# Miniprotein binders against q9bqp7: the designs that were tried, part 65

Target 1, 240 residues: q9bqp7
Amino acid sequence: VPQNWFPIFNPERSDKPNASDPSVPLKIPLQRNVIPSVTRVLQQTMTKQQVFLLERWKQRMILELGEDGFKEYTSNVFLQGKRFHEALESILSPQETLKERDENLLKSGYIESVQHILKDVSGVRALESAVQHETLNYIGLLDCVAEYQGKLCVIDWKTSEKPKPFIQSTFDNPLQVVAYMGAMNHDTNYSFQVQCGLIVVAYKDGSPAHPHFMDAELCSQYWTKWLLRLEEYTEKKKNQ
Key: E = the ipSAE of ESMFold2; O = the ipSAE of OpenDDE; V2 = 0.75 times the mean of E and O plus 0.25 times the DockQ between their complexes.

## First folded at step 7 (miniprotein)

Design Kc28 (at its last look DockQ between E and O 0.87; V2 from the best seeds 0.00; counts 0 for: pae E 1.8 > 1.5)
Fold by ESMFold2-Fast, scan of step 7:
Structure Kc28 (fold): chain B 240 residues (1-240), chain A 82 residues (1-82)
Amino acid sequence: as target 1 above (240 residues)
Amino acid sequence: SKIVVYVIITAPSPEELEEIVKRIEELAREHGGRVVDVEIEGNRAFIVLELPTEELAEKFAEEVRRLLEELGLRVTVMVERE
């Protein structure tokens, strides 16, 4: 058990909407801070296997594309991911002027890939919104909080060139989702409880996206692993 | 339970890697371990090994680092710890 254990769920909160909640999705900006981000913690505490596999993948790509080609490839992957997130934020926003542009965004392969998931998404509570865990002192920027098939979820949109039909093939993504969930549940900017996660892996060729639903029990299991990663990060920083 | 060790070697040319991989394979066997996977990608070799104990994995890792240092080659040796 992590030395600094803290519960993922907040017993003082409900997953049902209340009258004090905004009618439009929340979008709290991420502020620069000395407090570590979820992505920084995960990047600085990768397993030896993850480091090894990443280095091998980089080498293979450099051999295929050249150093300049690899830089261009990674820049394009980043840009495509950014555009995908911007399109999803636009599609899920209640604003009418954004909806007019959204019809053109449905032409992309990634957006086509997620259509069958989007029809099950409703009750959007937050989009591209900052979260901070006030006790554990970490921050993050989550993609979306909405109901998926009637359950309030932290939803994380991913793009992939290769199929990811199993949750294990998404690496640290489950840890990222539960880290955001635990932060939101203890962040004073939010008043509701999230107990479920959803990782959606979209494909460039328009092949159906793979949804990886995480119920409360699975979220609790990954939360313990996230706390261990956070503890490892804190220990590494003390020893610098 | 077995301890996994990851080795990444960078050499000036791919031709040197085959012989080095064989030497590392022999060194692993001397420490009661085995090679699980080897991928040679251009001038780099990516090796996954299993050792029976953490003590033997650490001794193996140190011997690999020494071997590559004597050869004047870059190496990363990572022991996966529970």
Scores: ipSAE 0.681, ipTM 0.942, lowest interface PAE 0.5, mean pLDDT 86
Fold by ESMFold2, look of step 8:
Structure Kc28 (fold): chain B 240 residues (1-240), chain A 82 residues (1-82)
Amino acid sequence: as target 1 above (240 residues)
Amino acid sequence: SKIVVYVIITAPSPEELEEIVKRIEELAREHGGRVVDVEIEGNRAFIVLELPTEELAEKFAEEVRRLLEELGLRVTVMVERE
């Protein structure tokens, strides 16, 4: 149980749309800050098991690719993920307010992989938007806030080339989503809140993406785990 | 209630790795524990163990560190409370 428990939801906010809500998706700029990002907190608080499994995976990849090959592989996976997110932002943005986009960004197996999910996505409220939890002192950059099958969600898009794990996509995805959710729900740049989460794993070969829906109860359970990770991070920072 | 311990060792040869793994398994038994899993990946061994108490797990971890230090080999030992 965290010592400094804080609620994930804000009772002074609604998740219901109203006539005064903006119709253009929010894109709050990520600012350079001294407070930690969600990703940094999670990286610095991995369990011993997570560290062990990551090291074992790295060794297997290095044996397959060599040290330099592994570094290039990791860099290319990061680049493909970045391009995937750029393409999704383009697809989900209103065309009436956009410059012409590179059509080549839209041609990928990952984009094909998510097509069946995108059919169930509507009411986009935020894209690639910064969140800050001023009370708990952390920041993040969420991928998307939109309705999925009628439920307003923080949506996190992940790529998978093969079934082999990669650290950010394997261990902490639900914590990342709820950390963004909690920050958004208490960020003055946002007038609404979100009670559900969705993690979508897209595949390079275009195979149908796998959605992982998280209702409010499940989000609350992961929120408790996130608070523990944030506490652990704070204690490590206090000591060194 | 058992304590999980993770060990990663690096050695110059598969024969040395095998010998070291056997010694680690013996040390685990001396502290009331057992090896749960062993994977050899190139010149490294990845070992999961269970020990009955945190006290015995920390003693085991220190003995493993001492063993590998005496051999001049790299080791990582991580004790995880549940």
Scores: ipSAE 0.460, ipTM 0.870, lowest interface PAE 1.8, mean pLDDT 84
Fold by OpenDDE base, look of step 8:
Structure Kc28 (fold): chain B 240 residues (1-240), chain A 82 residues (1-82)
Amino acid sequence: as target 1 above (240 residues)
Amino acid sequence: SKIVVYVIITAPSPEELEEIVKRIEELAREHGGRVVDVEIEGNRAFIVLELPTEELAEKFAEEVRRLLEELGLRVTVMVERE
């Protein structure tokens, strides 16, 4: 049980999205501060098993690709992810639809992969927007807040070369999503609340993406796990 | 509950690595444990072990560290605590 319990949901905020479709998604810039990011917290609180498996995978990849080949691979994965997020931001942003869409950004297997999910996405409230949890002292940059199948969600877009048909296969992504939810729900820059999360795993080959919907109950379960990771991080920092 | 220990060893050669892995397996047995998994990737071994108690796991970990440090080898030993 977390020692410092804090609710994921804010009882002072209305769950009802104000009926006015925001004409423009929020894009709050990330302020670099001494406050840890969600990503940093998760990376520094990986289990020993996770560290072991990651190192083993890295070694295998280096043997297969060489050191330079592995660096190139890692760079390409990062670049592909970045381009995918940029393409999604362009697709989901009403204002950027007016800018010359770099057609090259839209011609990816990952974009093809998510087309069926995008059909169910509407009411975009935020894109690439910073969130801060003032009480728990962490920050993050969320990908998207939108309605998925009529439910307002924090949406996190992921790229994968391997199928991830189960949410359990998405590693710490559920924790990231709920961390963003909890921060947003208590960030004064946002006037609304989210109760659901969505992880979308897009595939390079254009095969249909896997949506992992997280209802309020599942979000609450992962929120407890997030709080434990945040506490672990805080303790590790005190001992340094 | 069994304590899981992760060991990552880097050796100068695969042959030396195999000998070290055998020695680690013996040390694990001396502490009432066993090797669960061994993967060798070039000059690096990835070993998963189970020890019966945290105390035995920590003793084992210290002995492995000492042994490999004396040999001038790089080792990472991680004891998974419940």
Scores: ipSAE 0.511, ipTM 0.873, lowest interface PAE 0.7, mean pLDDT 90
ESMFold2 (binder alone), look of step 8: mean pLDDT 86; pTM 0.839

Design Kc29 (at its last look DockQ between E and O 0.03; V2 from the best seeds 0.00; counts 0 for: pae O 10.8 > 1.5, placed apart)
Fold by OpenDDE base, look of step 8:
Structure Kc29 (fold): chain B 240 residues (1-240), chain A 82 residues (1-82)
Amino acid sequence: as target 1 above (240 residues)
Amino acid sequence: SKIEVYVIITAPSPEELEEIVKRIEELAREHGGRVVDVEIEGNRAFIVLVLPTEELAEKFAEEVRRLLEELGLRVTVLVERE
C-alpha cells in the first residue's frame, strides 16, 4: 500500500467535458525543472528483472545484428517512432491540417496501422502537452487527450515490430498513462478530467494496431502501482 | 580490457533523446570510449558503450548521471564490473 496515497481522480472537477469541442488542442510546454518526469520515475524504479530482460534482449540483438547493425536498428526505431508521433500530431491537430502535410510522414506502416483507431478518435483536447502533479511533485509530457469511442482518454501511442495483443505486454506503459491522467486531473492548467486511458500499439507492417483501453477501474489499479514506483523513486533519491 | 557501460535514458521527446544520445556519445569519446549499441523505443534509449578502463567508465558514468540530472532526465548507468 502506498504510504502517500493520492487519488487519481479529482472530485472537484466535473467528469462532463464541457460540450464545447475545444477548437484548438492544448499544448502546454514542458518546463524543465528539478521535478522528476514520469519517464524518469519509471526508468529509475525498474526492477532488476526488468533491467536484466532488457539487457538480455539487447545482447541478443547485438549478437544477431552486430554492434553497428544494432545501432542502426535502434536509430531507425527511434526515428520511426519520432516520425510516427509527428505524423499523429499533424493528423490530430486542426491547425496543422492546414499546413502542407509532409506526405512522406503520412506514408508509413505505423500510420496505416492506426487508421482504424483514428476513426474512433475525436474531440482532441491536448496534443504533446505537459502535465504536472503539484502535490505528488512529478511532471510528464502526454501524447494526446481525446475521446476514444466517446470516452475521454489519455492516449499513448506506441510503435512495435512485435505484436502486443495484451496490455500486460506493454510493460510500464499503463503506469505512464495513469501517471499522466493523475497529473492532468490535478494540474491547474487543465479544466477537465480524464477517467480512461488508451494505449495504442502501432505496427510497422501496417497490421491493425492493438488498442488497449483502460477503464476507470483498471486505471485505479495501475495508479496504485504508479504511486508505489513514485515512492520508491523518492526513497532512492533521499539515499543519494 | 574494455568495460561495458549501459545507459538507459528516457527523454521527453524523440528529438531530445537524439540530442542526449549524441551528447552521451561525445562524452564517451572524451573518455576514450565509444558507443557500441543504441536501442531506441519511442522516447527511451538503451545505449551500450565501451570504455578502456574501469576508472574511465566510472568517470563517464558520473558525468552522464550529472549531465542527465541537470537536464532533469532519468538515466540508468550500469558499469559492468568484472
Scores: ipSAE 0.000, ipTM 0.232, lowest interface PAE 10.8, mean pLDDT 84
Fold by ESMFold2, look of step 8:
Structure Kc29 (fold): chain B 240 residues (1-240), chain A 82 residues (1-82)
Amino acid sequence: as target 1 above (240 residues)
Amino acid sequence: SKIEVYVIITAPSPEELEEIVKRIEELAREHGGRVVDVEIEGNRAFIVLVLPTEELAEKFAEEVRRLLEELGLRVTVLVERE
């Protein structure tokens, strides 16, 4: 259905990392660009239903907590997510993290929640690494590229609190994963490609995280939906 | 196919809100549509409607905006197309 279809996989690139590749994960710096980020594209192309549901949820929270209470709640959720990603980068990096700050990051229900997933993760190739689709002109910052149960994946780590399942369900997590995958597969900073995705939802109370595996076929299906969102974003920018 | 329309209203009082919601329901029926969900939170209403065509949905949306503007009240009307 997209007018400007482009493949998610690169036929001139290996889907198996070279044995000679360095053991240190890639971390390509994010550069300030005029081209849009994946998250910006998704935010600007939310459906009318999603905008309505998000506004309704916000107003209910403000009615229950007050405006200041709502701001504090959302700020704390944001900070918890940030600390979670920092902890995972530290755990998955070969770099030594013996400081007290790193120990405090490790003491988290979210980190306990993902322990059973981390046992199946190996061969980390990238952490908190920028990607750019050099043809479609969008950028992103992916969380992790590693093997999960023997399959090389773009891995996206998410936090969840039971009182807010709606706000997490309004974000297009599979679209984010495939957008990063497509960008990485067509980014000259990377010498390999990835055909699978993994979304891991971690819980504040330490309950076992839920993994959501995406094989190549499923990734291709979501890639088509991502291209539609990118096309919609581009059209909106021409008309702004 | 059917067109979804989402309406968000803030009224000065719950009593006025009820009257406005009733007027919106009648307006929807005049355009061949119906209300499928209403949620009231204090003096705000969140309404989901379905209309039979894009043309009727846009006409309905414009009339809702005019109604609320005449009353000096803020409204958000979102017309969703598949």
Scores: ipSAE 0.131, ipTM 0.689, lowest interface PAE 4.7, mean pLDDT 84
Fold by ESMFold2-Fast, scan of step 7:
Structure Kc29 (fold): chain B 240 residues (1-240), chain A 82 residues (1-82)
Amino acid sequence: as target 1 above (240 residues)
Amino acid sequence: SKIEVYVIITAPSPEELEEIVKRIEELAREHGGRVVDVEIEGNRAFIVLVLPTEELAEKFAEEVRRLLEELGLRVTVLVERE
């Protein structure tokens, strides 16, 4: 139970579009700040099991690929993820010139993997946009806010080489999604309410992506866990 | 209610690791715990243990760190608190 409970949803906001909503998706730039990011909080508060498993995985990869091979592998994974996100922003953007600039990025197996998910995505409200929780003092850069099957969601795009058919196999991703959701719901740069999340795991070979939908109840459950991680981060910083 | 402990050992050569793992298993037993899993990856050993209480887990962790430091080897001991 976190010491300072704060609600994830804002009762003053609606998830329905209105005439004053922008016709183009919001893209608020992330500014460097002393305020911690969602990814930093999660990285600094990994469980002991997560730290142990990550270190064992690194050792196995280094034994298989060599130190230089492992470095190249991790760089390639990062670049593929970055290109996948750039392609998705291009696809979901209403700007034709942006889509034309990224045509070569649209040919990847990852993009083939998400085609069936994209058919159910509409009403895009934010892309690659910064969020800040003014009361809880954290920031983040979310991938996408759009309607998925008629429900407004914070959508997180993920690449994977191995199948992830269950939400439990996505580790901290649910925490990341609800952290962005809570921040956006209380950020003065946004006027709408998000109550649902979606984690989409895309595959390099073009196999159908796995969507992990998070309803309002599930989001509230992960929000409690996020608040505990944020509390742990804050306590660690007071003692450093 | 049991406490998980994770031990990572780095040695100059893998030949030393099997004997060190046996000693760590013995130390766990002395503290009412047990080894759950062991994986040796080249010159490193990755050990998962469970201890009955947080106090015994911390005491075990300190004894493991001391043992490995006396042997001149690198060790990381992580105690998962409830």
Scores: ipSAE 0.699, ipTM 0.937, lowest interface PAE 0.6, mean pLDDT 87
ESMFold2 (binder alone), look of step 8: mean pLDDT 84; pTM 0.821

Design Kc3
Fold by ESMFold2-Fast, scan of step 7:
Structure Kc3 (fold): chain B 240 residues (1-240), chain A 82 residues (1-82)
Amino acid sequence: as target 1 above (240 residues)
Amino acid sequence: SKIVVYVIIEAPSPEELEEIVKRIEELAREHGGRVVDVEIYGNRAFIVLELPTEELAEKFAEEVRRLLEELGLRVTVLVERE
């Protein structure tokens, strides 16, 4: 569908922070129903290249680690990512209960990796919060909405074993960010507008994380690509 | 622009893969294409090929599927379309 029928930005909303609302960052629970998630749409519409590269990587890892070793490796990667997100939620939340969490949760190479990014993050509006695009009918769970260097952003925290110095190396991550942004901008649970994105790739060894800032123009470009992926997903489901 | 084709082959043993890869290289050349990359991990081969047109890529893909089916082996052939 044309971008002008389903714009990423909502003209009825402002991107200015509302200082009159003393509320803690929003954390709306995800409603798990028949509505497709952003991650499901992206997983079901992978390119032929992405499918091929994923299968090749899996086979290489199984050969290196064995079947049991591969399962342990993937479980550890999942657990590390989960702990990283929990630590960031704790760090960014003003709640006293989160400050009392296990000290080990806050001590990792990934957290060291993002310190220079966190210094530029303020005005947190949402953490681990559900979004739904009411007209396009998809859902997601975003990591964070906050000001990065004074601009309100959807922020997505990623862990990586390989350096990701260019946005092109983050694959579908820009599509994920703009999908969340478009959903939030049209979700009645939220009253503000987000026009920028930020993908932060953190490294286990504490090497400085790579921030990939997406301005409004770049977000609009990726939004067009996301709409095509969503259309492809919808067409594939009609033909089941 | 060239059309990229991805081929994944599963054989009972790694030794069989080298001969099969050679036959696929020959098929690619017969269709005006070439092999860009080959990686073998255990009993699977991962091949990246370039063909000059979508029509030739589809003909090549069908011939590869026929070859591997006649050999009784599992194959996945993916054509990257525009």
Scores: ipSAE 0.656, ipTM 0.918, lowest interface PAE 1.0, mean pLDDT 85

Design Kc30 (at its last look DockQ between E and O 0.69; V2 from the best seeds 0.00; counts 0 for: pae E 1.7 > 1.5)
Fold by OpenDDE base, look of step 8:
Parts: C-alpha cells; structure tokens; sequence
Structure Kc30 (fold): chain B 240 residues (1-240), chain A 81 residues (1-81)
C-alpha cells in the first residue's frame, strides 16, 4: 500500500464535460522546473529485471548493428516516434490550426496503422499538453485527451516494431497513462476529469494498431502501482 | 526466492564463455538455480534463482572476487521476488 495515498479521480470535478466543446484543444506548455516528469520517475524506478533485459537487448543490437549502427537505429526510432506524434497532432488538431500538413508526415505505416482507431476518436480536449500534480509533485506531457468510442480518455500513442497484443506487453505505459490522468484530474488548468485511459500501439508496417483500453477500475489498479513507483523515486532521491 | 541478474563484461568472447561457465558453476555450488545464461560477444548475461537473499549475497560476493581475479567487470542485481 502506498504510504502517500492520493486518489486518481477528483471528487470535486464533475464527470460531465461542460457542454462547451472546446473549439480548440488545450496545449499547455511544459514548464522546466525541478519537478520530476512521469518519464523520469518511471525510468529511475525500473526493476532490476527491466534493467537487465534492456542491457541484454542493447548488447544484442550492438553486436548486430555495431555501435554506430545502434546509435543510428536509436536515433531513427526516436525520430520516427516524434514524427508520428507530430502527424497525429496535426490530424487531431482542428483544421483552422492545421499548419501546412506536411503530407510526408501523413505517409507513414504508423499513421496507416492507427486509421481504424482514429475513426473512433472524437471530442479532442487536449493535445501535447502539460499536466502537473501539485500535491504529488510530478509533471508530464500527455499526448492526447479525447473521446474514444464515446469515453473520454487520456490517449497515449506508442510506436512498435513488434506486436503488442496485450496491455502487459506495454511495460510501464499503463503507469504513464494513469500518472497523466491523476495529474490532469488535479491540475487546475483543466476543468474536466478523465476516468479512462487508452494505449494505442502503432506498427511501422501499417498493420492494424492495438488499442489497449483502460477502464476506471484498471486505471485505479495501475494508479496504485504508479504511487509506489513515485514513492520509490522520492526515497531514492532523499538517499542521494 | 531471490533472483540475481548478472552482467559480466570481459575483453573477448572466449573469455566471456569461460567466465560464464565459472559463474554458473559458482552459482550451483552456492545453491542457486541457473535459469538463463547468454553470451553476447564480450558480455555475459546470467539469471540465477536462490532460495534466500543470503545465498544470493554470498554468490554476489564470490562472483565479484572471481571477476576481480580475471579482470572482468561485474554488475550484480539482486531482486527479492
């Protein structure tokens, strides 16, 4: 049980989205501060097994690609991910705010992969927007808040070269999603609450993306795990 | 059960194979079950299960000594399951 328990959902916020469809998705800039990001917390609280597996994978990749090849590979993966997020932001943004859609950004296997998911996405409330949990002292940049199949979700877009048909295969991504949810639900910059999460795993080859929907119950379960990771992070920082 | 993740770095693949065998033997002598051994070039990745943390820690200490003798670099990660 977390020592510093805090609810994921804010009882003071009404679940009813104020009927004013925000004409424009929120895009709150991430402020650089001493507050740890969700990503930083997760990275510094990886299990020993995760560390081991990552090092082993890295070694295998270096043997296969060489050191320079591995650096290039890592850079390309990062770039592809970035471009994918930029493309999604462009797709999900209102037409009036569409910077000249670089048509080249839209011509990717990852974009093809998510087309069937995008059909079920509506009511975009936030895109690439910062969240801060003031009480728990963490920040994050969420990808998207939108309705998926009529349910308001924090949506996290992931790229993968390997199939991830199960949510368990997404590693710490569920923790990231609920961390963003919890922060958003208690961030004064947001007037609404989210109760669901969605992880979308897009594939480079254009094969159908896997949606991993997280209902309120599953979110609550992962929230407890997130709180434990946050406590571990906090304790590690006190001892440094 | 305590799981030990071992990463050994040596100068050559031949040395990696040798130290992998020695590390695995040491683990068995100390009551560990070697779950996985992988040699990846000049690095060795070993997963060992021990009945207790005490045995895992003993193994870690003996492995560090072995590594020092061989001029190898060893990272030992002990996880209590």
Amino acid sequence: as target 1 above (240 residues)
Amino acid sequence: MTVVYVIITVESEEEAREIAERAAELARELGGRVVDVEVEGNRVFIVIEFPSREEAERFAEELRKLAEELGARVTVLVEEG
Scores: ipSAE 0.708, ipTM 0.944, lowest interface PAE 0.5, mean pLDDT 91
Fold by ESMFold2, look of step 8:
Structure Kc30 (fold): chain B 240 residues (1-240), chain A 81 residues (1-81)
Amino acid sequence: as target 1 above (240 residues)
Amino acid sequence: MTVVYVIITVESEEEAREIAERAAELARELGGRVVDVEVEGNRVFIVIEFPSREEAERFAEELRKLAEELGARVTVLVEEG
């Protein structure tokens, strides 16, 4: 049980659209500051076992591909993920006609993979937008806030090639979603809140993406785990 | 019970097998139970359980000395608590 518990939801906010709200999705810029990001917290609070398993995977890849081959592989994976997020932001933006649209981004297996999910997505309220939890002192950059099957969600897009399921054993993705959710719900740049989460795992070969819906109760359970990771991070910082 | 994770890189596969055996023997001498040893090319991956953190940290110190003596690169991760 975290010593510094804080609620994930804000009772003073609604998840319903406001008739006077802007029609353009929010894109709050990320500002430089001394508070840690969600991904930094999660990276710095991995167990020694998690670190060992990740390093062993890296060494195996280096043995197979060589050092340069592994560097090229990881660069390619990063680029594919970046292109996927850029394509989704373009697809979900109502201002698409005001920007150049790269049709090559739309011709990827990852985009094909998520088509059945995108049919259920509407009411986009934020894209690639910064969130800050001033009380708990952390920041993040969320991918998307939109309705999924009628429920307003923080949506996190993930890519997957099927090399090995090593990274899947960490299961930190739900913690990332709820950390963004908690931050947004208590960030004065946002006038609404979100009570649900969605993780969408897209596949390079175009196979149907896997949605993982997180209702409010599941989000609350993962929120508790996130608070423990944040507390662990804070304690490590005090001791340095 | 304190778990120790070890990753060693040497120059050859033969050296990897040799240092894996020496590291395992050192672990047992210091009261450790070797849970797993994997030699893959010129890399070694070891998991050891020690009765206490003190014994685990002593092993880590001695293993780093052994690695320096042999010109091996080593990472030793001692699990908290």
Scores: ipSAE 0.506, ipTM 0.885, lowest interface PAE 1.7, mean pLDDT 85
Fold by ESMFold2-Fast, scan of step 7:
Structure Kc30 (fold): chain B 240 residues (1-240), chain A 81 residues (1-81)
Amino acid sequence: as target 1 above (240 residues)
Amino acid sequence: MTVVYVIITVESEEEAREIAERAAELARELGGRVVDVEVEGNRVFIVIEFPSREEAERFAEELRKLAEELGARVTVLVEEG
């Protein structure tokens, strides 16, 4: 049990929409500051096993592609992920016009991959929006908050190439989702409660994306693990 | 039990295969169970289980000496807890 345990859910908040909720999804910009991000905390507190497995994966990739080929591969993965997120934000934004959308974004295999998931997504509350846990002092940029099959979720969109799975992206995905959830539930810029998570893994070849749903119980379990990682980060920073 | 993750870098694949065998044998001599050994080009990735942290730390020290003798770069990661 973490020394500084704090609840993931806010008992004073509701997950139900009300008439005072904004019709446009919230998009709070991420401000540059000294408070650590979720991704920074996770990167600085990888387990010895995670470090070892990542180095072995990297070596195998370098053997297949060469050093320059590996750099190009990682740059392309990053760019494709960014474009995928931009396309999803465009598709899920009710106020964006067809003339403002990049035609190339809408034709990617990743977008084809998520079509069946998007049919079950509605009631978008936030897109590419900054969250801050005011008590635990961390920040993040979440992808999406929307109803998936009638349940309000923090949704995290991931890209994957089936022949060469990116192992690092799978290690901490649930921790990332619950970290955003806990921050949003205690961030004064938001008024609603999120109790569920969804990790969607989209594929470059357009094959059907895999949804990984996290109910409230599972989110609570991963929240405890996230608090331990945050505690480890704080201790490491204090001793530097 | 204490798990140790080992990454060794040498100049060639042949040297990697040689140091992999020597490192695995050293682990066994010091009471370790070798879980996995992978030679990936000029690098070696080994997973070892020891009964306690004391044996793991002794292995790490002896492996660093072996690596220095053979001109290899070594990273030894001892799992906490």
Scores: ipSAE 0.677, ipTM 0.935, lowest interface PAE 0.6, mean pLDDT 86
ESMFold2 (binder alone), look of step 8: mean pLDDT 84; pTM 0.803

